# VH-VL binders against Probable D-xylose utilization operon transcriptional repressor (gntR), part 26

Target 1, 226 residues: Probable D-xylose utilization operon transcriptional repressor (gntR), of Paenarthrobacter nicotinovorans (Arthrobacter nicotinovorans) (q8gal4)
Amino acid sequence: MDATSKRLTRTTVASQVRDFIVMEIAQGRLPLGAPVREMEIAAQLGTSQTPVREAFRELAALGLLESRIHVGTRVRQLAEKDLVEAVPIRSALEGIAGRLAANNYHKHAEEVRGSFEAMKEVAEGGDRRVFAAASTTFHRSVVRAAENASLLRAWNALGIEVMTILAMASSDIPLDDAAESHRPIVDALEAGDPELAEHALTHHVAAYLPATAHSNGGVDAAVQAS
Key: E = the ipSAE of ESMFold2; O = the ipSAE of OpenDDE; V2 = 0.75 times the mean of E and O plus 0.25 times the DockQ between their complexes.

## First folded at step 9 (VH-VL; framework fv_tarlatamab_arm2)

Design p1 (from n7 with heavy chain K54T A59D; at its last look DockQ between E and O 0.24; V2 from the best seeds 0.00; counts 0 for: pae E 3.3 > 2)
Fold by OpenDDE, look of step 9:
Structure p1 (fold): chain C 226 residues (1-226), chain A 122 residues (1-122), chain B 109 residues (1-109)
Amino acid sequence: as target 1 above (226 residues)
Amino acid sequence: EVQLVESGGGLVQPGGSLKLSCAASGFTFSGYAMNWVRQAPGKGLEWVARIRSTANSYDTYYADSVKDRFTISRDDSKNTAYLQMNNLKTEDTAVYYCARVPYKDFLHFDYWGQGTLVTVSS
Amino acid sequence: QTVVTQEPSLTVSPGGTVTLTCGSSTGAVTDSYYPNWVQQKPGQAPRGLIGSTYNKHSGTPARFSGSLLGGKAALTLSGVQPEDEAEYYCLLYYGGAWVFGGGTKLTVL
């Protein structure tokens, strides 16, 4: 009796709410530090407050929202320090993802390639927020291609969308160059080379660190130790 | 006000050629990818082609059904997109819409023209 | 060839809630496919409603919402109005090309 329990990953209403809020933040409709009201979100999404509250809890746990007594819930003001701390972890996770995805790329090629092309397209527009979202989408597609649920959960917990927005806001790199910088990742995955994919991803992510962070040797040590 | 106006539609015989135009106004044309989408009578929408501007050129994509027969182009100085249709077939009969997709925003088909009818018949 | 699948038709009562879905033959639909939703009323040109899974066009009523559901893109109408009777098309992005679904005829009774 092969109980292949098709774990229907029931995307819960709460998960949908979460994704919505993340997108709102990423797109600047929910600015950093802005108040977020459960009732308003519920109304916008046509849902009850219960799943919204659950989403808020989850997002708070992820560090994207903060709740203060008597003040309510707000989008967390992420500091540069948060970015510096998150980048090595992101690098490690995405490196692992690249290694795993290289073997499974043929199943995910359309998703990864599509997201890469979309990123190049929006880069021409010159909007750094839009580009940050597209970049996040691309990286997420690679992490999904790893077919590792634990990895995806860990990656999602970093709040990559917001971190990427902050990284792009602090960088003067032309967006076309930023987009093209992802090509080695795609090439490595298409080649089915796990080591090359890991290297491409880890180095790519390391480039998101501010120049000041590189001087403190912390990120280079983490990348070299992997 | 954003406007997209298609023109150039008409009756043509199989094997014939036709060039459609999409005149844009009310927005910065260079900031948008232009798409052609067609709808056969009583049928659904079908994406035909897309053109976006790059730093040095244009990037074009085509549906397999029109590949090597149709050519999408644009003249940013005229705020106009074009669709050159060669070797037309009866199955190409449709209302042809132009639609914009922004570069400076998330990818979405926000505005559409009213369409121009192309009839391919013997 | 990639096929995008939608419900051929759905019926909803005024004030009700309905969810339209958009599936891909390539697998689960994610934000990487940049799901779009387009509305078309009889005798009219199409109108964009939702882009990039969640993003509403400026003219899109608040009762419309985009999401990902069960490996598909979804369009939810909460508090459906009679004027919402129309054909709804989804389209997905595949590396430069777009593919439309077959459309869903929404009837408001």
Scores: ipSAE 0.656, ipTM 0.833, lowest interface PAE 0.8, mean pLDDT 89
Fold by ESMFold2, look of step 9:
Structure p1 (fold): chain C 226 residues (1-226), chain A 122 residues (1-122), chain B 109 residues (1-109)
Amino acid sequence: as target 1 above (226 residues)
Amino acid sequence: EVQLVESGGGLVQPGGSLKLSCAASGFTFSGYAMNWVRQAPGKGLEWVARIRSTANSYDTYYADSVKDRFTISRDDSKNTAYLQMNNLKTEDTAVYYCARVPYKDFLHFDYWGQGTLVTVSS
Amino acid sequence: QTVVTQEPSLTVSPGGTVTLTCGSSTGAVTDSYYPNWVQQKPGQAPRGLIGSTYNKHSGTPARFSGSLLGGKAALTLSGVQPEDEAEYYCLLYYGGAWVFGGGTKLTVL
């Protein structure tokens, strides 16, 4: 139900509200579980409630906000902690996936290269949420190439798109550069090198941690590589 | 109101050339990849060409059937995409549609023009 | 040569449910191929219905849904109406290029 398609290509005000809220969550200024009020956001940004409601609906669909009757809208409580816990697991799963996929790559090469090209195409539009979806599709194609159904099921359960959105919100990396940073993964798979593919994926995935988690120490800060 | 209006179709002999235009209105043209799709009489749809927006370049892509004969281009100041068709063959006879792909909806062919007929016949 | 395969023709009664499929000669269709569905009624320009496998265009009726089923993209119409009689094309993205299926002519009797 894309109102932008009926009238304009994208809603710049609603997109700005969305990006503002994502940044406030990623930087910890809007804590997990905190109430988020439409009128307060509208007043703070000098806009009407209509684009704020649109942004809230999008963020709820992405799992960053939740709305409860009689309680209102809040930042989803589980997003930060569960996502921070998920990065080491994702890194291990994608590392295994890269190692296995290197042995199967020629059967999956069109899919993996295609999704890499899609990331580059999407980067031109400058929409970080759409880029996060394309990045997630690329990583899923690599996990599919491992040909391990249990691995794919485990990977799918981790909330990867939300994780990628938070990482992109904490970075000013140009999206073209973010897309290109996936090339080492493709190169390792094309070379059929299991150890190189594992290395490329495990170190690339560390960039998905939100900025608030980085302030607590202990993880690889390759955020700009995502 | 989003509108795409194709023009420049007509009757041409084999080996001839035509330039099609797709005039866009009701949206920010420079934020969209533009595509040409054709439909031969009584046949299905065939993708012809795509041009990306301005950001990195106007990167272009072509179907093998038209590669090296057709050139897609755009003029963002006129909100218009073009298809230069050279060395036309009878199998190029079709209705030619332009279509847009919004980057917000990522690779989603959402709006199409009404088409312009190209007939290649002696 | 990459071929995208659809049923040539399907028939459904008004109010019924029908599923159209879209397969690739290169293997299973996944979200990496960004399946799109396009409707074309006789004498009319094509109209986008669904992109990126599941995502409805804002003007797409609720009775249309997209999915991935059995290694193919699928378009399901639930509660089919007489005006849904049309030709339906899928198209798949192959890293820069698009390929259309041959189209499915849906007859509503």
Scores: ipSAE 0.409, ipTM 0.732, lowest interface PAE 3.3, mean pLDDT 83
ESMFold2 (binder alone), look of step 9: mean pLDDT 92; pTM 0.944

Design p2 (from n7 with heavy chain V101I; at its last look DockQ between E and O 0.57; V2 from the best seeds 0.00; counts 0 for: pae E 2.7 > 2)
Fold by ESMFold2, look of step 9:
Structure p2 (fold): chain C 226 residues (1-226), chain A 122 residues (1-122), chain B 109 residues (1-109)
Amino acid sequence: as target 1 above (226 residues)
Amino acid sequence: EVQLVESGGGLVQPGGSLKLSCAASGFTFSGYAMNWVRQAPGKGLEWVARIRSKANSYATYYADSVKDRFTISRDDSKNTAYLQMNNLKTEDTAVYYCARIPYKDFLHFDYWGQGTLVTVSS
Amino acid sequence: QTVVTQEPSLTVSPGGTVTLTCGSSTGAVTDSYYPNWVQQKPGQAPRGLIGSTYNKHSGTPARFSGSLLGGKAALTLSGVQPEDEAEYYCLLYYGGAWVFGGGTKLTVL
């Protein structure tokens, strides 16, 4: 068989492995800082270790895993600094996604509306980690609606799922309110208004910044005013 | 121990009505969406209806095949879900299962009752 | 009119690997449809195996895994055992409603 065909097959399996690990992290079954072992993942998914290694490298590039020589691979233990750095970039990417998705919404409406309704249903259970996974699925559906593979790849590279988990774990907002806060995004997309959709997404994502990041702007302004 | 117990099945003629009950125990019923799923003899599973918790205003959803004929409801004080079936047709003949979406896991059916048989025939 | 499509039947030898698929008439299946897999052994009530594409229910054997493959949801059994002979249903979430596939009868020979 053609080596190119074999590598494409491995890449497809590696994507499946990646998505599995992301969900395990999002659902809390694989805690931040926990070891992740290639052989265990391969056994769980019924695959060889090669696509698992490929997935581990992809997840490390996304900031979800870290590997150390002679120590192994772990779910990255993230800090507030990582969130502060990633959120502005995520906000810009999702703003672009909203603008593009507004033009394509009719083709994706069922998926986007469905993932919004799923968020509301998951909020009933009161599990914040489960909610974070549902929120990430909603945002991914919006990014998919942009129909831009480069944008989706860039979005994935930010470790969005882990950042959402971290943000939700740091918040005591009622889950029903958190779910409802996504309604302006859906409304803007349904209206087919690219500027409104871009604005709704950038403002929504900016709310994931920790309070300390918001206060730094005020301090910097005072220093600049001197 | 989570348990779901269906009741109210039986023989009914076409055009008739029947009300099924699903008595729940072993969990905080009021926090869960409840579902009805049916299986015609020798056939596959078909989702029928869902009712959400009070937090979501008891919103209801129905399969197209039963819209306007079936009504799902619940009584949280009795830990019971109901399926009112009106204008029954022979194609409604099935074992009717009550099923739960778990609080802890994300959007899947973890606990099923043993089912109650509804037979619609002349 | 939404239809969820599964292979009607598949055969696998004990110890083998098999993948069941689940497609949607509305387009590619993604994690937004929260694919679920349900097992029904002969003469028994159904039981859940996998939810939300990948998430194993308590008691689901390690040989079962869920995934997305080529625009479909997939259930892979690695190292199939004779007791895995059953009917397997996929179901997809459509914003409050669920739709079952027709089921795949898995025969272990």
Scores: ipSAE 0.450, ipTM 0.726, lowest interface PAE 2.7, mean pLDDT 83
Fold by OpenDDE, look of step 9:
Structure p2 (fold): chain C 226 residues (1-226), chain A 122 residues (1-122), chain B 109 residues (1-109)
Amino acid sequence: as target 1 above (226 residues)
Amino acid sequence: EVQLVESGGGLVQPGGSLKLSCAASGFTFSGYAMNWVRQAPGKGLEWVARIRSKANSYATYYADSVKDRFTISRDDSKNTAYLQMNNLKTEDTAVYYCARIPYKDFLHFDYWGQGTLVTVSS
Amino acid sequence: QTVVTQEPSLTVSPGGTVTLTCGSSTGAVTDSYYPNWVQQKPGQAPRGLIGSTYNKHSGTPARFSGSLLGGKAALTLSGVQPEDEAEYYCLLYYGGAWVFGGGTKLTVL
C-alpha cells in the first residue's frame, strides 16, 4: 500500500480550515480587506487555534491573507496587477493539466462533466461570486484529472478562487455565456485530444485578462510561447 | 415566507397514474430549479427528478428507478411544479417532497414542502 | 450504480463534537460533487443544512460545519445540543442526478 497514496488523502484539519476560509472569501462572507480572527474561525469550525494558525500561515504564503503587526490578519486586497501577473501562470498550468487530463479523462469524466453542469446551473442565479466558485470547481476538477500532485499544488498556490472572483467582477459577460465558454474544454477532454485540451484551456484562461493587459503584449506572448 | 405545498397524493392501484403538484410562494419561482424527493415508509430519502429553469430550457433529470415512467414539469405562471407518475408500482409508495435549489446560494436544497403521501396498493 | 455511504448511526453527548461522513462509490468526494446535508427530525419534513460542501443555509446553526475529509464529505457538529438528535442525509451531485446517502441517525445522550 504505497506510502504516497496515504499522503495525498490525509486532509489535515488545517487543510480543511484553509478550504473553508477560501470558500468564505469566494462567497463574499469574508470580503477583501476584512479582518480574520483565529479565535472566531476556530469557534466556527469547532477546532483549536493551532490548525487555524497553520491555515492562516498557508493562506498568507499563498497571498490570500496578510498579517500586519498590531493590525492582525486580514483578507488581502488583491489588486488588478496581481490578476495580470497570475493569469499567464494559471494559463500555463491549466494547459499542462488539460494535456495530461485528456489521456485520463475516462477516469474523471463524471467529476469534470458534473462540475461543468453545475456551473451552468448556478449561472441561472445571476450571482457572479457563486458562478466564480463554480468555475473554480470546474477548473480544479480538470487539474485533478491530470493526476499530477505537483501540478495541483502549484495551481492551488495561485489562489484561483479569488482571482476568478475578481475576473468575474470586472467582466460584464453574461453568466450563461461565461458558463458556455467552458464547453470547448469539456469537448476536447471528451475527445481525448491533449493538444486541443491544452489550447482550449490556455485560451480560456487568457480571456480573464483585462483588455488593458492584452494591450501590453504580455499575455499573448506567454500564450504564443507555449 | 417561502412555502412549498405538495398535493395530489392518494391511493392508487399498481399500473395506475397520479399527478402531483407543488405550489410555490414567497419567492420568484421561475429562477429556481425544482426537485422531487421521496421517502418510503421507514426508509431514507431518494431523489426522484429535477427540472431546471427556463434559462436552461427546462432541462429535466430523473432517477433510474423512475425513468420513462415519471415526468417532471413546471408552470412558472402558476408557480407550480408537477410530477406525472405513470405505471406506478408498489415500490413507489412514499411521501413525495418537493424541494427547491437556489442557484444564488450555491446549488443546495434549502426549502422543502411537507410532502404528500402516495400509496400504491392492490 | 453510484452508492453514497454514511454511518448508519452515531452517538454523542451534549456539548460534544461529532463528525458525520459521506462517501461515494465512484471515488473520492470533492467539491465537484457539491455535497449537501439535510436534517430530518421524526415526523417532520427534511430541512437543508449545508450546500456545496461548506455553505450553510441561513437557518443553520453556527455549530454545524461542512468540509471534505479523507476523500469524503463531512458534517461536523461542535457543541451538540439535544435538539440536534435527528437523521442526517448527505447527497451528492453527479451532473445528471442527485444521489442520497442512507442517512445517519444521530443520538444525543
Scores: ipSAE 0.796, ipTM 0.897, lowest interface PAE 0.6, mean pLDDT 88
ESMFold2 (binder alone), look of step 9: mean pLDDT 91; pTM 0.934

Design p3 (from n7 with heavy chain Y103W; at its last look DockQ between E and O 0.28; V2 from the best seeds 0.00; counts 0 for: pae E 3.8 > 2)
Fold by ESMFold2, look of step 9:
Structure p3 (fold): chain C 226 residues (1-226), chain A 122 residues (1-122), chain B 109 residues (1-109)
Amino acid sequence: as target 1 above (226 residues)
Amino acid sequence: EVQLVESGGGLVQPGGSLKLSCAASGFTFSGYAMNWVRQAPGKGLEWVARIRSKANSYATYYADSVKDRFTISRDDSKNTAYLQMNNLKTEDTAVYYCARVPWKDFLHFDYWGQGTLVTVSS
Amino acid sequence: QTVVTQEPSLTVSPGGTVTLTCGSSTGAVTDSYYPNWVQQKPGQAPRGLIGSTYNKHSGTPARFSGSLLGGKAALTLSGVQPEDEAEYYCLLYYGGAWVFGGGTKLTVL
């Protein structure tokens, strides 16, 4: 299953179940590694097990749940570890993207500015999952502006939307402030400054690291202040 | 539950002015961007204007065809969006819809009013 | 001036499959333009079907799906029903402004 495709089903209920589970994980009510049982979720939400099973399969494909034969389904403990491992890689890839995109920005300016404005608009609604999707779209537009197909393929493989959801869950930054924190990226690209663009993206992405994994306090404080 | 009701349409001569209202209910109006979309008789849809929430400084955007003639505004205490139309032309003749853009389904025009007819004719 | 282009009309038999497309004069359509699809039947207000390329509105029938194909947004109807006969508008987001396509008149017969 890829991020641009969705299985066609007769289940708006399955989408609601998925969103419920994501929110429970993001808010910590479903701890990483905790068991998740189809029958309990179905009873809790007043639905049958069929849409719950579909939601479980979708979340497993996204790397948020893990199902093992004869053991059952649980929130993937590896998802947190994968996030911690992926942030430095994303930071490096997006740093390169920013440097390259600064030289190509004139051809992509409408797309990048548009996705930044969309992210600010989505922040008005206050839904962190919806914001994570809009943030992911913004970052993808910057990576597209690098005009490097290998870079885009590598970036797409990292599960960026899930990473962003988990980072937002570990931060209490208001969404309007989170959206505005992307302005230095746009400003650096508009200026055509490769070094500044690389720095802005690297710094921004590095701040997605969960609070428990920060090695020194300077980076986290700087991102929250920007 | 969610409801948008347009009013203020009517017959006006070229060069005249008209003010449309969009009364909203059933949702937290102050948290949403509001839009006007029009449809000339026998023609397709055309986006006209939008106004963002207070959190975004009530920023406004206009289609080129109406820029400098139309002004979108809102009064959050009355749950109402407005479209002030000045220097009206015959090509402004249309049904004018008010529409909300929901955040949950990634920028849909999910709730529309039934429209109000504006006729600009000599 | 930005133009959003759709097929003026398409015909499909009941039970058939049809794909409507939506192009931009500014270049390839990507998820950054948040393609929307809107349905309008005669004498009725428009209704949203799909936003952000592929996300269905809660009342949208399963036979509708959205995608990006060949640098355009696409709306695919599979297993078309007679009640799907309508005009379909594509809508693209350009940094705060929206631009509608000219609409596609879908005839089912």
Scores: ipSAE 0.372, ipTM 0.692, lowest interface PAE 3.8, mean pLDDT 82
Fold by OpenDDE, look of step 9:
Structure p3 (fold): chain C 226 residues (1-226), chain A 122 residues (1-122), chain B 109 residues (1-109)
Amino acid sequence: as target 1 above (226 residues)
Amino acid sequence: EVQLVESGGGLVQPGGSLKLSCAASGFTFSGYAMNWVRQAPGKGLEWVARIRSKANSYATYYADSVKDRFTISRDDSKNTAYLQMNNLKTEDTAVYYCARVPWKDFLHFDYWGQGTLVTVSS
Amino acid sequence: QTVVTQEPSLTVSPGGTVTLTCGSSTGAVTDSYYPNWVQQKPGQAPRGLIGSTYNKHSGTPARFSGSLLGGKAALTLSGVQPEDEAEYYCLLYYGGAWVFGGGTKLTVL
């Protein structure tokens, strides 16, 4: 088997491991601050430690995992500060995504609409973590609809899953209302209006900021400056 | 224990009608979307219909193959889902399963009934 | 009409690893399609294994794992057991409707 094929397979497995861990975190099976052991993950997934290590590195780079000498690897305890810093960036990226997606929406309408419907259904279950995952899925579908690989990479690097979980955990908004708050995004995309889509997404994401962050004028200034 | 029990299957002539029931127990029925899935003899699984919860206004969805002929419904007070089948065709011959989809644990088909056989034959 | 495609059959040795795939005619399968995997043994009703791409149902053995691979949904069995011989179906969500794949017959030799 050509070295290239092995490398491709390794990358694929590492990606799978990464996605798995992200889902474990998003679904609360790997709590924030919890230790993550390479051997355990490898055993659970039936893979070798090598792709797991690669996944750990990637996740550390994304800020989802942290490795400390003599302590090992743990799920990062994301602080409120991390959310405050990330939300403006997310807002900007998703705004761009919305603008681009509006022009290509017809190709991705089924995926975006489907994920929106799924999110509404999940909201009925009352589980905020599950809802956070569904919300992330929806937003990802919009970013994909932008058909911009660089944008998607940047968006993925923010760790939106974890941010969304934290945002939902800190909010008392009913999940049905939270789900419905995405409707303007869908409507804008269906209308094929790039400006409206950008606005809808930017404002939507900005709402995830804690009330304390709004008082410091940072997010509003960033949104107004864009 | 979660249980889904299908009933109402039988032999029917082409053009006939039949109503299936799925009796649920062991869980809060109203909190789940319900599905009908069928399997023709020696064939694969085919999704037939879905009904959402009351919170979603009992929204219904159908496969193209059964659209306008079948009607999915539910009675939450009886913990029962139904499938009214009209204008039955020979190709509708199958074991019909009901399956639940939880809201709380993401979208997944976690529990299935044992199925009820519907035979459409002249 | 949307078509979901699976391998018709796969063979694996006991203790081996096998990956089943699930593709869509509409394009790349993503988590937006909420891939599910269902197991069916001969003469038995179907059983849910995986939901929402990655989520294992209660009772799903640890050797089963769901993922996205190369624009498809994937089910991986690591350390296959003889009892894993069965038909495996994937199903994908399309804005309210579900579509099943044709199923994969897994033989354990």
Scores: ipSAE 0.710, ipTM 0.853, lowest interface PAE 0.7, mean pLDDT 88
ESMFold2 (binder alone), look of step 9: mean pLDDT 92; pTM 0.935

